# VHH binders against q9y6x5, part 44

Target 1, 379 residues: q9y6x5
Amino acid sequence: LPPKLLLVSFDGFRADYLKNYEFPHLQNFIKEGVLVEHVKNVFITKTFPNHYSIVTGLYEESHGIVANSMYDAVTKKHFSDSNDKDPFWWNEAVPIWVTNQLQENRSSAAAMWPGTDVPIHDTISSYFMNYNSSVSFEERLNNITMWLNNSNPPVTFATLYWEEPDASGHKYGPEDKENMSRVLKKIDDLIGDLVQRLKMLGLWENLNVIITSDHGMTQCSQDRLINLDSCIDHSYYTLIDLSPVAAILPKINRTEVYNKLKNCSPHMNVYLKEDIPNRFYYQHNDRIQPIILVADEGWTIVLNESSQKLGDHGYDNSLPSMHPFLAAHGPAFHKGYKHSTINIVDIYPMMCHILGLKPHPNNGTFGHTKCLLVDQWCI
Key: E = the ipSAE of ESMFold2; O = the ipSAE of OpenDDE; V2 = 0.75 times the mean of E and O plus 0.25 times the DockQ between their complexes.

## First folded at step 19 (VHH; framework vhh_surovatamig_d1)

Design w3 (at its last fold request DockQ between E and O 0.88; V2 from the best seeds 0.87)
Fold by OpenDDE, fold request of step 23:
Structure w3 (fold): chain B 379 residues (1-379), chain A 122 residues (1-122)
Amino acid sequence: as target 1 above (379 residues)
Amino acid sequence: EVQLVESGGGLVQPGGSLRLSCAASGFTFDDYDMSWVRQAPGKGLEWVADIWQSGSEKYYVDSVKGRFTISRDNAKKSLYLQMNSLRAEDTAVYYCARESYNWQRGFSFDHRGQGTLVTVSS
């Protein structure tokens, strides 16, 4: 039988939650599998970009999902929650579920994952759920396990997405220990449900399962705001994305806009597109706007209205607060092995290896994950 | 049209109690997590408490724990905030707010009422 892989994402699960809170179910999962304590994600550290990086192995500039909100100046198209299903935005890369599904006697499933409800390169997952935050974890789990167990051709790659603890992190702030403890306990219980379901269905021993996340969460405060309106008139630019990385489309001379913003706050870096630091790998895409603003950790870029969020993400991907974790279990993985760090783009070549797929060109390094895999040498 | 209408605010002495109500209309109330938020004079908007869809999950900001109780009646499309042991620092306009989450858009309060003023003063 072909190998099977379930990729699970708990949105906004900061890596250090594992150290600061109790996760009996997840710890059991880890005990019987592997853990990567820190995953360095891609810049910007937002949901859609990072989820697409996981499944493509590409930096954002390469796969083209450079933010949750985008604008293409050539086509005049917008990418947002109301307009995210146009293949135009996704076709700059080939996600793993497409690669998988194009193989003989294989299919892909998603409950849910960014892009899985879009025909990318004229291919859409054989089974998928449209994004709906109101759908329970149980229902998602029911669908994904049904597809994994009963599909023909067999589902060999599946995704499962859950909005927590991102939503709660935004609401309560990651530093709210009591509230986040409760939220994280619920997540651990869901992991318990997942494991139990897999065992009940006889999938546990044969299914490779990766539990990961796209980004972490940092504490925000009303005392750490950057008001753009104090620096530049809104008539001089179009805001494509706001915080903590603002994408600025000038309506007047770019240099003039830049000059108005460059000293707006000591807690915000202002970059012309060509001056964006190389380490971000966030320059070589037309969807990146002429000017970007990058707030320091914990600072929020606002217009006239104050942010209501107590937590946020999207900051510098070198910040530990932005880093998720990766845990995995299954026949492809060792048992009881812990690894310190990998890059989020490294997940893709690993998954391709597990599934026996030829990876598309990517930015991942397979060597970084060899120690996780039973069939590889770990030096 | 989504509507949230707060009531129950007023003047109360320190240590007193108030019960705020929010009447919701124009949407499926039981499909949403709901929050109380407040804005004190000269301060920004502060989250106070929320209650999830089922009503079983309640969360509070630290400063109100043990004193405030959030509840909801889905049949009546109503949100409540029982406020006990009120303090001067609780003085604020209190708003009923509908929570919205989207994995692409993120978290927001997509609707908020006009608010009800709570003044705690001796």
Scores: ipSAE 0.930, ipTM 0.968, lowest interface PAE 0.5, mean pLDDT 96
Fold by ESMFold2, fold request of step 23:
Structure w3 (fold): chain B 379 residues (1-379), chain A 122 residues (1-122)
Amino acid sequence: as target 1 above (379 residues)
Amino acid sequence: EVQLVESGGGLVQPGGSLRLSCAASGFTFDDYDMSWVRQAPGKGLEWVADIWQSGSEKYYVDSVKGRFTISRDNAKKSLYLQMNSLRAEDTAVYYCARESYNWQRGFSFDHRGQGTLVTVSS
């Protein structure tokens, strides 16, 4: 009779989409459960770092997935979409599915989540799908519900990932209400399908479901470009990541590279690693490069070529446009409760509580999520 | 190898029409969302329209909504752009582009053709 939890991510779901667009199915889900209107995510506000922060409760500097593209100077290893399976990158933390399936009589399942196909601390998710963007939501849903309902030992923690609205947010821009309303309607229909499937299978009453996201999306424009090649010759540095947080590995004296960059644009902040603002919690990891460039909201760093994206993310995590939401339903959660904000790192200790797991050391604060839970006193 | 070959460009008066074609080969056309992008003289690339792999979903940049229609014929491995009510600002090289999305790399165009020039001039 162990408690069960399904963690669902719709990538790039900006919190204010809930207020600006129609979501009849998601609003019904919220009405019977809880809503956190804004989740303050971690810097940088990119997909892999924030998905790993959700499941570890750690800032990026602590879990080691500091960007979608990384370089480790000691090992000379590169992290990218073609080279992301080496446990070296992931082993600085223990994600919740590893802790969960180490318990007696428990399994974990993943219909895609960053890291679930990697043997982290020699442990890979008990059931998983390899990432493939061509796999339909219906097939992902069929696999995850099959595993939740029919596995021995039982699956008690499961993930379900979907690429929208991130993909469309990049393509069309979050401010195109006509295009985005059609995309978001399709996502709401998928949420309706999820709920209906869980009800049909008899899972709805006793399964805890969290629907959340990793980040939001801000509008970009061809009129808001920062041309890095006009400020510094490419021979002076190695580019590890470009936009909107560029990661710069100097090939010449670091101070000289910094001085060439510091006046490049009034719409870009240039930080030596030791000068990165403390509020980012983005300094104490060797994978963070000696110089980072942080573009202002809606600005794009380019290498003399135009960006074709109309939306982007990765910016300062204080920006409301970078914040996702969290909704939840199930026996652990109140019904009809709305909460203003939590930190994304707070999700991990809450999930550990729901599953009866001892959390590893983390940056989350369980008290921030107490008001969501029926077994806790609020305030 | 992946090949995208645009055709149908030319000189047209304001208010006129053109139909662009793109012949695709070297990949499973039906598995990809496809875009038209354009580059005006001396300017950067601008996304114009896309069509999802089944052909059921079509999206447009604001400046062309109601004037342009994207379509595809998966049996012929072909992408089309019907351009009506053309304006001087539509003057550009138009490219057929294959979309790619990966949760880590993000959205990009992983292949495009050599383009076809559309000139809208009195």
Scores: ipSAE 0.790, ipTM 0.906, lowest interface PAE 0.9, mean pLDDT 94
ESMFold2, look of step 19: ipSAE 0.773; ipTM 0.907
ESMFold2 (binder alone), look of step 19: mean pLDDT 84; pTM 0.843
OpenDDE, look of step 19: ipSAE 0.897; ipTM 0.957
ESMFold2, look of step 21: ipSAE 0.751; ipTM 0.905
ESMFold2 (binder alone), look of step 21: mean pLDDT 83; pTM 0.840
OpenDDE, look of step 21: ipSAE 0.899; ipTM 0.956
ESMFold2, fold request of step 23: ipSAE 0.779, 0.780; ipTM 0.905, 0.913
ESMFold2 (binder alone), fold request of step 23: mean pLDDT 83, 84, 84; pTM 0.840, 0.847, 0.844
OpenDDE, fold request of step 23: ipSAE 0.927, 0.926; ipTM 0.967, 0.967

Design w4 (at its last look DockQ between E and O 0.91; V2 from the best seeds 0.75)
Fold by OpenDDE, look of step 19:
Structure w4 (fold): chain B 379 residues (1-379), chain A 122 residues (1-122)
Amino acid sequence: as target 1 above (379 residues)
Amino acid sequence: EVQLVESGGGLVQPGGSLRLSCAASGFTFDDYDMSWVRQAPGKGLEWVATIWQSGSEKYYVKSVKGRFTISRDNAKKSLYLQMNSLRAEDTAVYYCARESYNWQRGFSFDHRGQGTLVTVSS
């Protein structure tokens, strides 16, 4: 039987939550599998870009999902929550579920993952759910496990997504220990439900399961605001994305816009596109706007309005607060092994290896994950 | 049209109590988590409390925990905030707010009412 892999994402699960809170179910999962304590995600540290990096092994500049909100100046198209199903945005890369179906005539399933309800390269996930935040985890889990168990051709790759603890992190702030403790307990219970369901169906021993996240969460405050309206007139630019990395499309001379913003705040770096630091791998795409603003950790870029969030993400991907974790269990993985760190793009070649797929060109390094795998030599 | 209308604010002495109400209309009330937020004079908007759509979960800002109770009546499309042991620092305009979350858009209060003024003073 072909190997099977379930990729699970709990949005906004900061890596150090594992150290600061109790996760009986997740810890049991880890005990019987592997843990990567810190995963360095890609810049910007936002949901859609990082989820697409996980399944493509590419930096954002390469796969083309460079933010949750985008604008293409040539086609005049917008990418947003109300307009995200145009293959135009996704076709700059080939996600693993497409590869899985095209290379081996297998099926893929998705209980919500960015791009899974879009025909990418004229291929859509064999089974999928349209995104709906109102759909319970139980329903998502039931669908995924049903597809994994009863599909023909067999589903060999599946994704499962859940919005917590991101939603709560935004609302309460990650430093709210009492409220976040309650939220994280619920998440651990969901992991328990996942494991129990897999065991009940007889999938647990043969299914490879990866539990990870796209980014962490940092504490924000009303006292840490950067108001752009204090620095530049709104008529001089179009805002494509706002905080904590603002994408600026000038309506007047770019240099003039830059000059008005460069000294706006000591807690914000302003970059011309060509001057974006190389370490971000966030330059070589037309969808990246001419000017980007990067707020310091915990600072929020606003217009003439108050921020309502107590937590946020999207900051420098070198910040520990932005880093998620990765845990895995299954026949492909060791038991009781812990690893310090990998890059989020390293997940893709690992998944391809597990599934027996030829990976597309990617930015990941298979060598970084060898120690997690039973069939590899650990250097 | 989504409407949220707050009521119940007023002047109260320290240690006193007030009960705020919010009447919702124009949307399916029981499909949304609801919150109270407040804005004190000269300060920004502050989250106070959240109640899940089912009413089963409640969350509070630390400063009001044990003193305030959020509740809802989905049949009446109403949100409530029982405020006990009021303090001077609780003085603010209180707003009923509808929560919205999307994995791409993120979290926001997509609607809030006109607010009701709560003044705690001796």
Scores: ipSAE 0.723, ipTM 0.888, lowest interface PAE 0.8, mean pLDDT 95
Fold by ESMFold2, look of step 19:
Structure w4 (fold): chain B 379 residues (1-379), chain A 122 residues (1-122)
Amino acid sequence: as target 1 above (379 residues)
Amino acid sequence: EVQLVESGGGLVQPGGSLRLSCAASGFTFDDYDMSWVRQAPGKGLEWVATIWQSGSEKYYVKSVKGRFTISRDNAKKSLYLQMNSLRAEDTAVYYCARESYNWQRGFSFDHRGQGTLVTVSS
């Protein structure tokens, strides 16, 4: 009987929330399984790029989803929430659900994960929900568990995505302890519901479950704004993405645009594409624009003097505030084991191992996750 | 077309009260979490309070907790803010705002009205 895996993401779940708030249900999940306290995610620390890195094991430059908003100069295509389903954007990599469901007698299911409603390499998840933020966690859970229990060929890989605590982190900011504690308690209750539902359906003992996230959240402020309109006329460039990593397509000489921006703020780094630090692994894709602007932690790039967000993410992936956690439970995992850190790209080869899949070429290191797994020799 | 129309602002003394109203039209009001946001002269937009679509949960910025109460009437497609114990720093234009979240665009207030001015002054 083939192994099964459910991959769950709670968007924007900063790793240190586990230390600073109460999670009785998640702590019970961890106690009976494993915890990775910090997951170092990929730059830029945005939702679409990091969710795709989890399921491909690739840096953003390699899988081609380099931001939540993109432009491809050759095809003249724009990537946005109104045009995010064109396979063109996704086809530079093969996500795990495609590899999984192409195996004999296997299928994949998705209760909303970036890319699962797109026919990537002419292959869409066998069962899926189109993204709709109005669909309750309960309905997502009911659909995914129905598919895990009642599909032929059987569903062996499944995803479940939830928007919190990202939405509330943006709205209230991570430093608002009172409001964030109430939000995080609700999320912990949803984790309790997840575990209880899996137990009631007889899935809990034989299903591997990973609970993780794509990024964290940092506090923003009206006192920490970078106003691009003060530094450069809009007519000199096309803005592809704004904050906290702006993607700038020059309309005039690139060096002239760079020179207008380089001293705009001491709280923003301005990079020509060839000068982007190697540690970001964010250079070698045509979708990365000729100039990027990288704000310092907690600073917001704006076109006017105001921003509606009190929290944001997308910053340098070395920042602890940008890091999520990973917890896992199931027959493949040890019980009661804690690990300090892995890279987010390491999750993919681990998942391939659990499912008995040959990983595609990727940037992850299986050895980083061996100590989480019962069938591996840990040094 | 989404429309949000605020009313109930005015001049009050410190310690006074006002009740703001917002009439919503052009969308299914019950499907949205709703907020009050405010903008003091020369300042950025500040979130004040949120109420979930069902009315079951209410959230407040720390500076107004215990003094302001958000409420909604889904049958009347209306949002309210009861403001008590008003202070000079509460002086602002108050906007009724519809919340929007998309996993790609992120969180935003995708629609707001023209606002209603609240001035707290002796």
Scores: ipSAE 0.654, ipTM 0.853, lowest interface PAE 1.4, mean pLDDT 93
ESMFold2 (binder alone), look of step 19: mean pLDDT 83; pTM 0.838

Design w5 (at its last look DockQ between E and O 0.88; V2 from the best seeds 0.84)
Fold by OpenDDE, look of step 19:
Structure w5 (fold): chain B 379 residues (1-379), chain A 122 residues (1-122)
Amino acid sequence: as target 1 above (379 residues)
Amino acid sequence: EVQLVESGGGLVQPGGSLRLSCAASGFTFDDYAMSWVRQAPGKGLEWVADIWQSGSEKYYVDSVKGRFTISRDNAKKSLYLQMNSLRAEDTAVYYCARESYNWQRGFHFDHRGQGTLVTVSS
């Protein structure tokens, strides 16, 4: 039987939560599998870009999902909360569920992973749920496990997505120990439910399961605001994305816009597109706007409005507060092994290996995950 | 059309109590977590408390813990905030807000009422 893999994402699960809170179910999961303590995600550290990086192995500049909100100057199209299902935005890369179906005539399933309800390269996940934040984890879990258990052709790759602890991190702030403790306990209980469900169905021993996240969360404050309106007139630019990395489309001369913004705040770096640091791998895509603003950790870029968010993400991907973790269990993985760090793009070639798929060209390094796998030499 | 209408605000002495109400309409009330937020004069909007869909999960900002109680009646499509031991610093316009989440915006309030003024003064 072909190998099976379930990829689970708990949005906004910061890596150091594992050190600061109790996770009996997750720790048991880790004990019987592997842990990568820190995963360096891609810049910008936002939901759509990083989830797509996980399943493509590509930097954002390469897979084309460069933000949660985008604008293409050639087609004049927008990517936004009201318009995110146009394959135009996704077709610059091939996600693993498409590869899984096309290479081996297998089935894929998805419970609300970004991009899974979109036909990419004229291929959509064999089974999927349309995104709806109101749908409970239980319902998502029930559907995904049903598909894993009773599909023909068999589902060999599945994704499961949950909005917590990201939502709570935004609301309460990651430094609210009391409130976040309650939320994180709930997350651990959900992991317990996942494991129990898999065991009940007889899938646990044969299914490879990866539990990870797209990014962390940093504490924000009303005292750490950067108001762009104090630096430049709104008529001089179009805001494509706002905080903590703002994408600026000038309506006047780019240099003039840049000059008005470059000294706006000591807590914000302003880059022309060609001057974006190489380490971000965030330059070589037409969907990246001519000017980007990058706020320092914990600072929020605003217009003439106040933010209610006490936590946020999207900052420099070198910041530990932005880093998620990765845990895994199954036949492909060692038991009781811990690894310090990998890059988020490294997950893709690993998953391809587990599934016996030929990976598309990607930015991941298979060598970084060899120590996690029972069939590989650990270098 | 989604509507949120706050009521119950007024003038109260320090140590006094008020009960705020929010009447919701135009949507499936029990599908949404709900929040109270407030804005004091000259200050930004501050989250006060929220209650999740089932009503069993309640969260509070530290400054109101032990004094405020959020509750909801899904059958009546109503949100409440019982405010006890009121302080001068609680003076603000209080708003009922519907919580929402999507991939692009993350957590946000997609609807907010007109607000009700609470003034705590001797």
Scores: ipSAE 0.897, ipTM 0.955, lowest interface PAE 0.5, mean pLDDT 96
Fold by ESMFold2, look of step 19:
Structure w5 (fold): chain B 379 residues (1-379), chain A 122 residues (1-122)
Amino acid sequence: as target 1 above (379 residues)
Amino acid sequence: EVQLVESGGGLVQPGGSLRLSCAASGFTFDDYAMSWVRQAPGKGLEWVADIWQSGSEKYYVDSVKGRFTISRDNAKKSLYLQMNSLRAEDTAVYYCARESYNWQRGFHFDHRGQGTLVTVSS
């Protein structure tokens, strides 16, 4: 029986929600499997970069998905929600579903994951759903389980993506315990439905399941705005991305633009590309713009307008509020084991090990995750 | 063309009530969660409440909880806000907003009406 893996993401699931809210279904999943309490994600702490880092094991500068909005200075191409399917953007790396389905007697399926509806290196996921936020969790689950049960060659790697709690974290803020406890209870019910469905279909015993997320969420406020229009005229730059990491393409001398921005707010760090801190691993790609602005936690960069969001993410990846968790269950994993932290790039080589795949060169460290696995010596 | 038209604003005394309406057209109303947002004089926009597609899930900012009730009538393509026990701090232009989510762009309001003014003053 070839090993099978389902990778599940609940977008924006902050690690400390597990400590601060009730999750009877997720806690039972953890009790019978493993938990990594904090996953240190990649900078910037946005959805597309971190989902691609999970499946490639690469920092953003190395896989080329450096933000949710991008500009490539070499080709003059723009990446946006209306133009995200050009393989050009994705081809700087090889995601795990491509490697998996090119093995004999294997295929891959996706009930949504960034990139699974794109032909990366002329290879698209064997089965996939085009992204559509209106598709219910139940329909996504029905499709992925149908593919896991009924495909030839068999589906051995599958993904399932869900928008919550990211959507509600933005709307209500992570610190509103009344609103967030109701939202998180619904998410726990979906996890219960997932596990129950896998059991009913006979998949549970031989399927490895990872439940994780791409980032957390921090509280925002109308009292914590950084107004760029107070510091610099729009005509001096092109804005590639705004908040909380702004990507600035100067239209005039870069030093002049930098000087106008550097004192704009004490709650914002302004970096020339060559001065971006090494710990971000966010410098060596043409899609990273000449100037970036990094807001302090809970601060929002605006263009003389307000923000209705009460929560946001994208901040410095050292912040605990930006960190997700990872839980896993299945024949590859110990039962009842808790681990403190891994890097999000470590998930890829672990998944390759579980599936018996040769990983591409990557930034992950297999040793960081070996204590989660039954077939490894843990020190 | 998506249209959101608010009505029902006016001048009320503290402790009074108003009911705001929003008439929606140009889209499948019950496919979308809907919000009320407000802008007080000299302030930024503040999210007030939202209601999910079926109408069974309703969420409020702390400052209005217990005083405001959001509702929707999917057959009439209408969104409502019942505002009771009004305070001077509730003075604002109130906007009906359509919620949207895309995994790349994130949560946002993709359409907003022109607003209706609520003034709470004695």
Scores: ipSAE 0.782, ipTM 0.914, lowest interface PAE 1.0, mean pLDDT 94
ESMFold2 (binder alone), look of step 19: mean pLDDT 87; pTM 0.875
ESMFold2, look of step 21: ipSAE 0.779; ipTM 0.914
ESMFold2 (binder alone), look of step 21: mean pLDDT 87; pTM 0.874
OpenDDE, look of step 21: ipSAE 0.872; ipTM 0.945

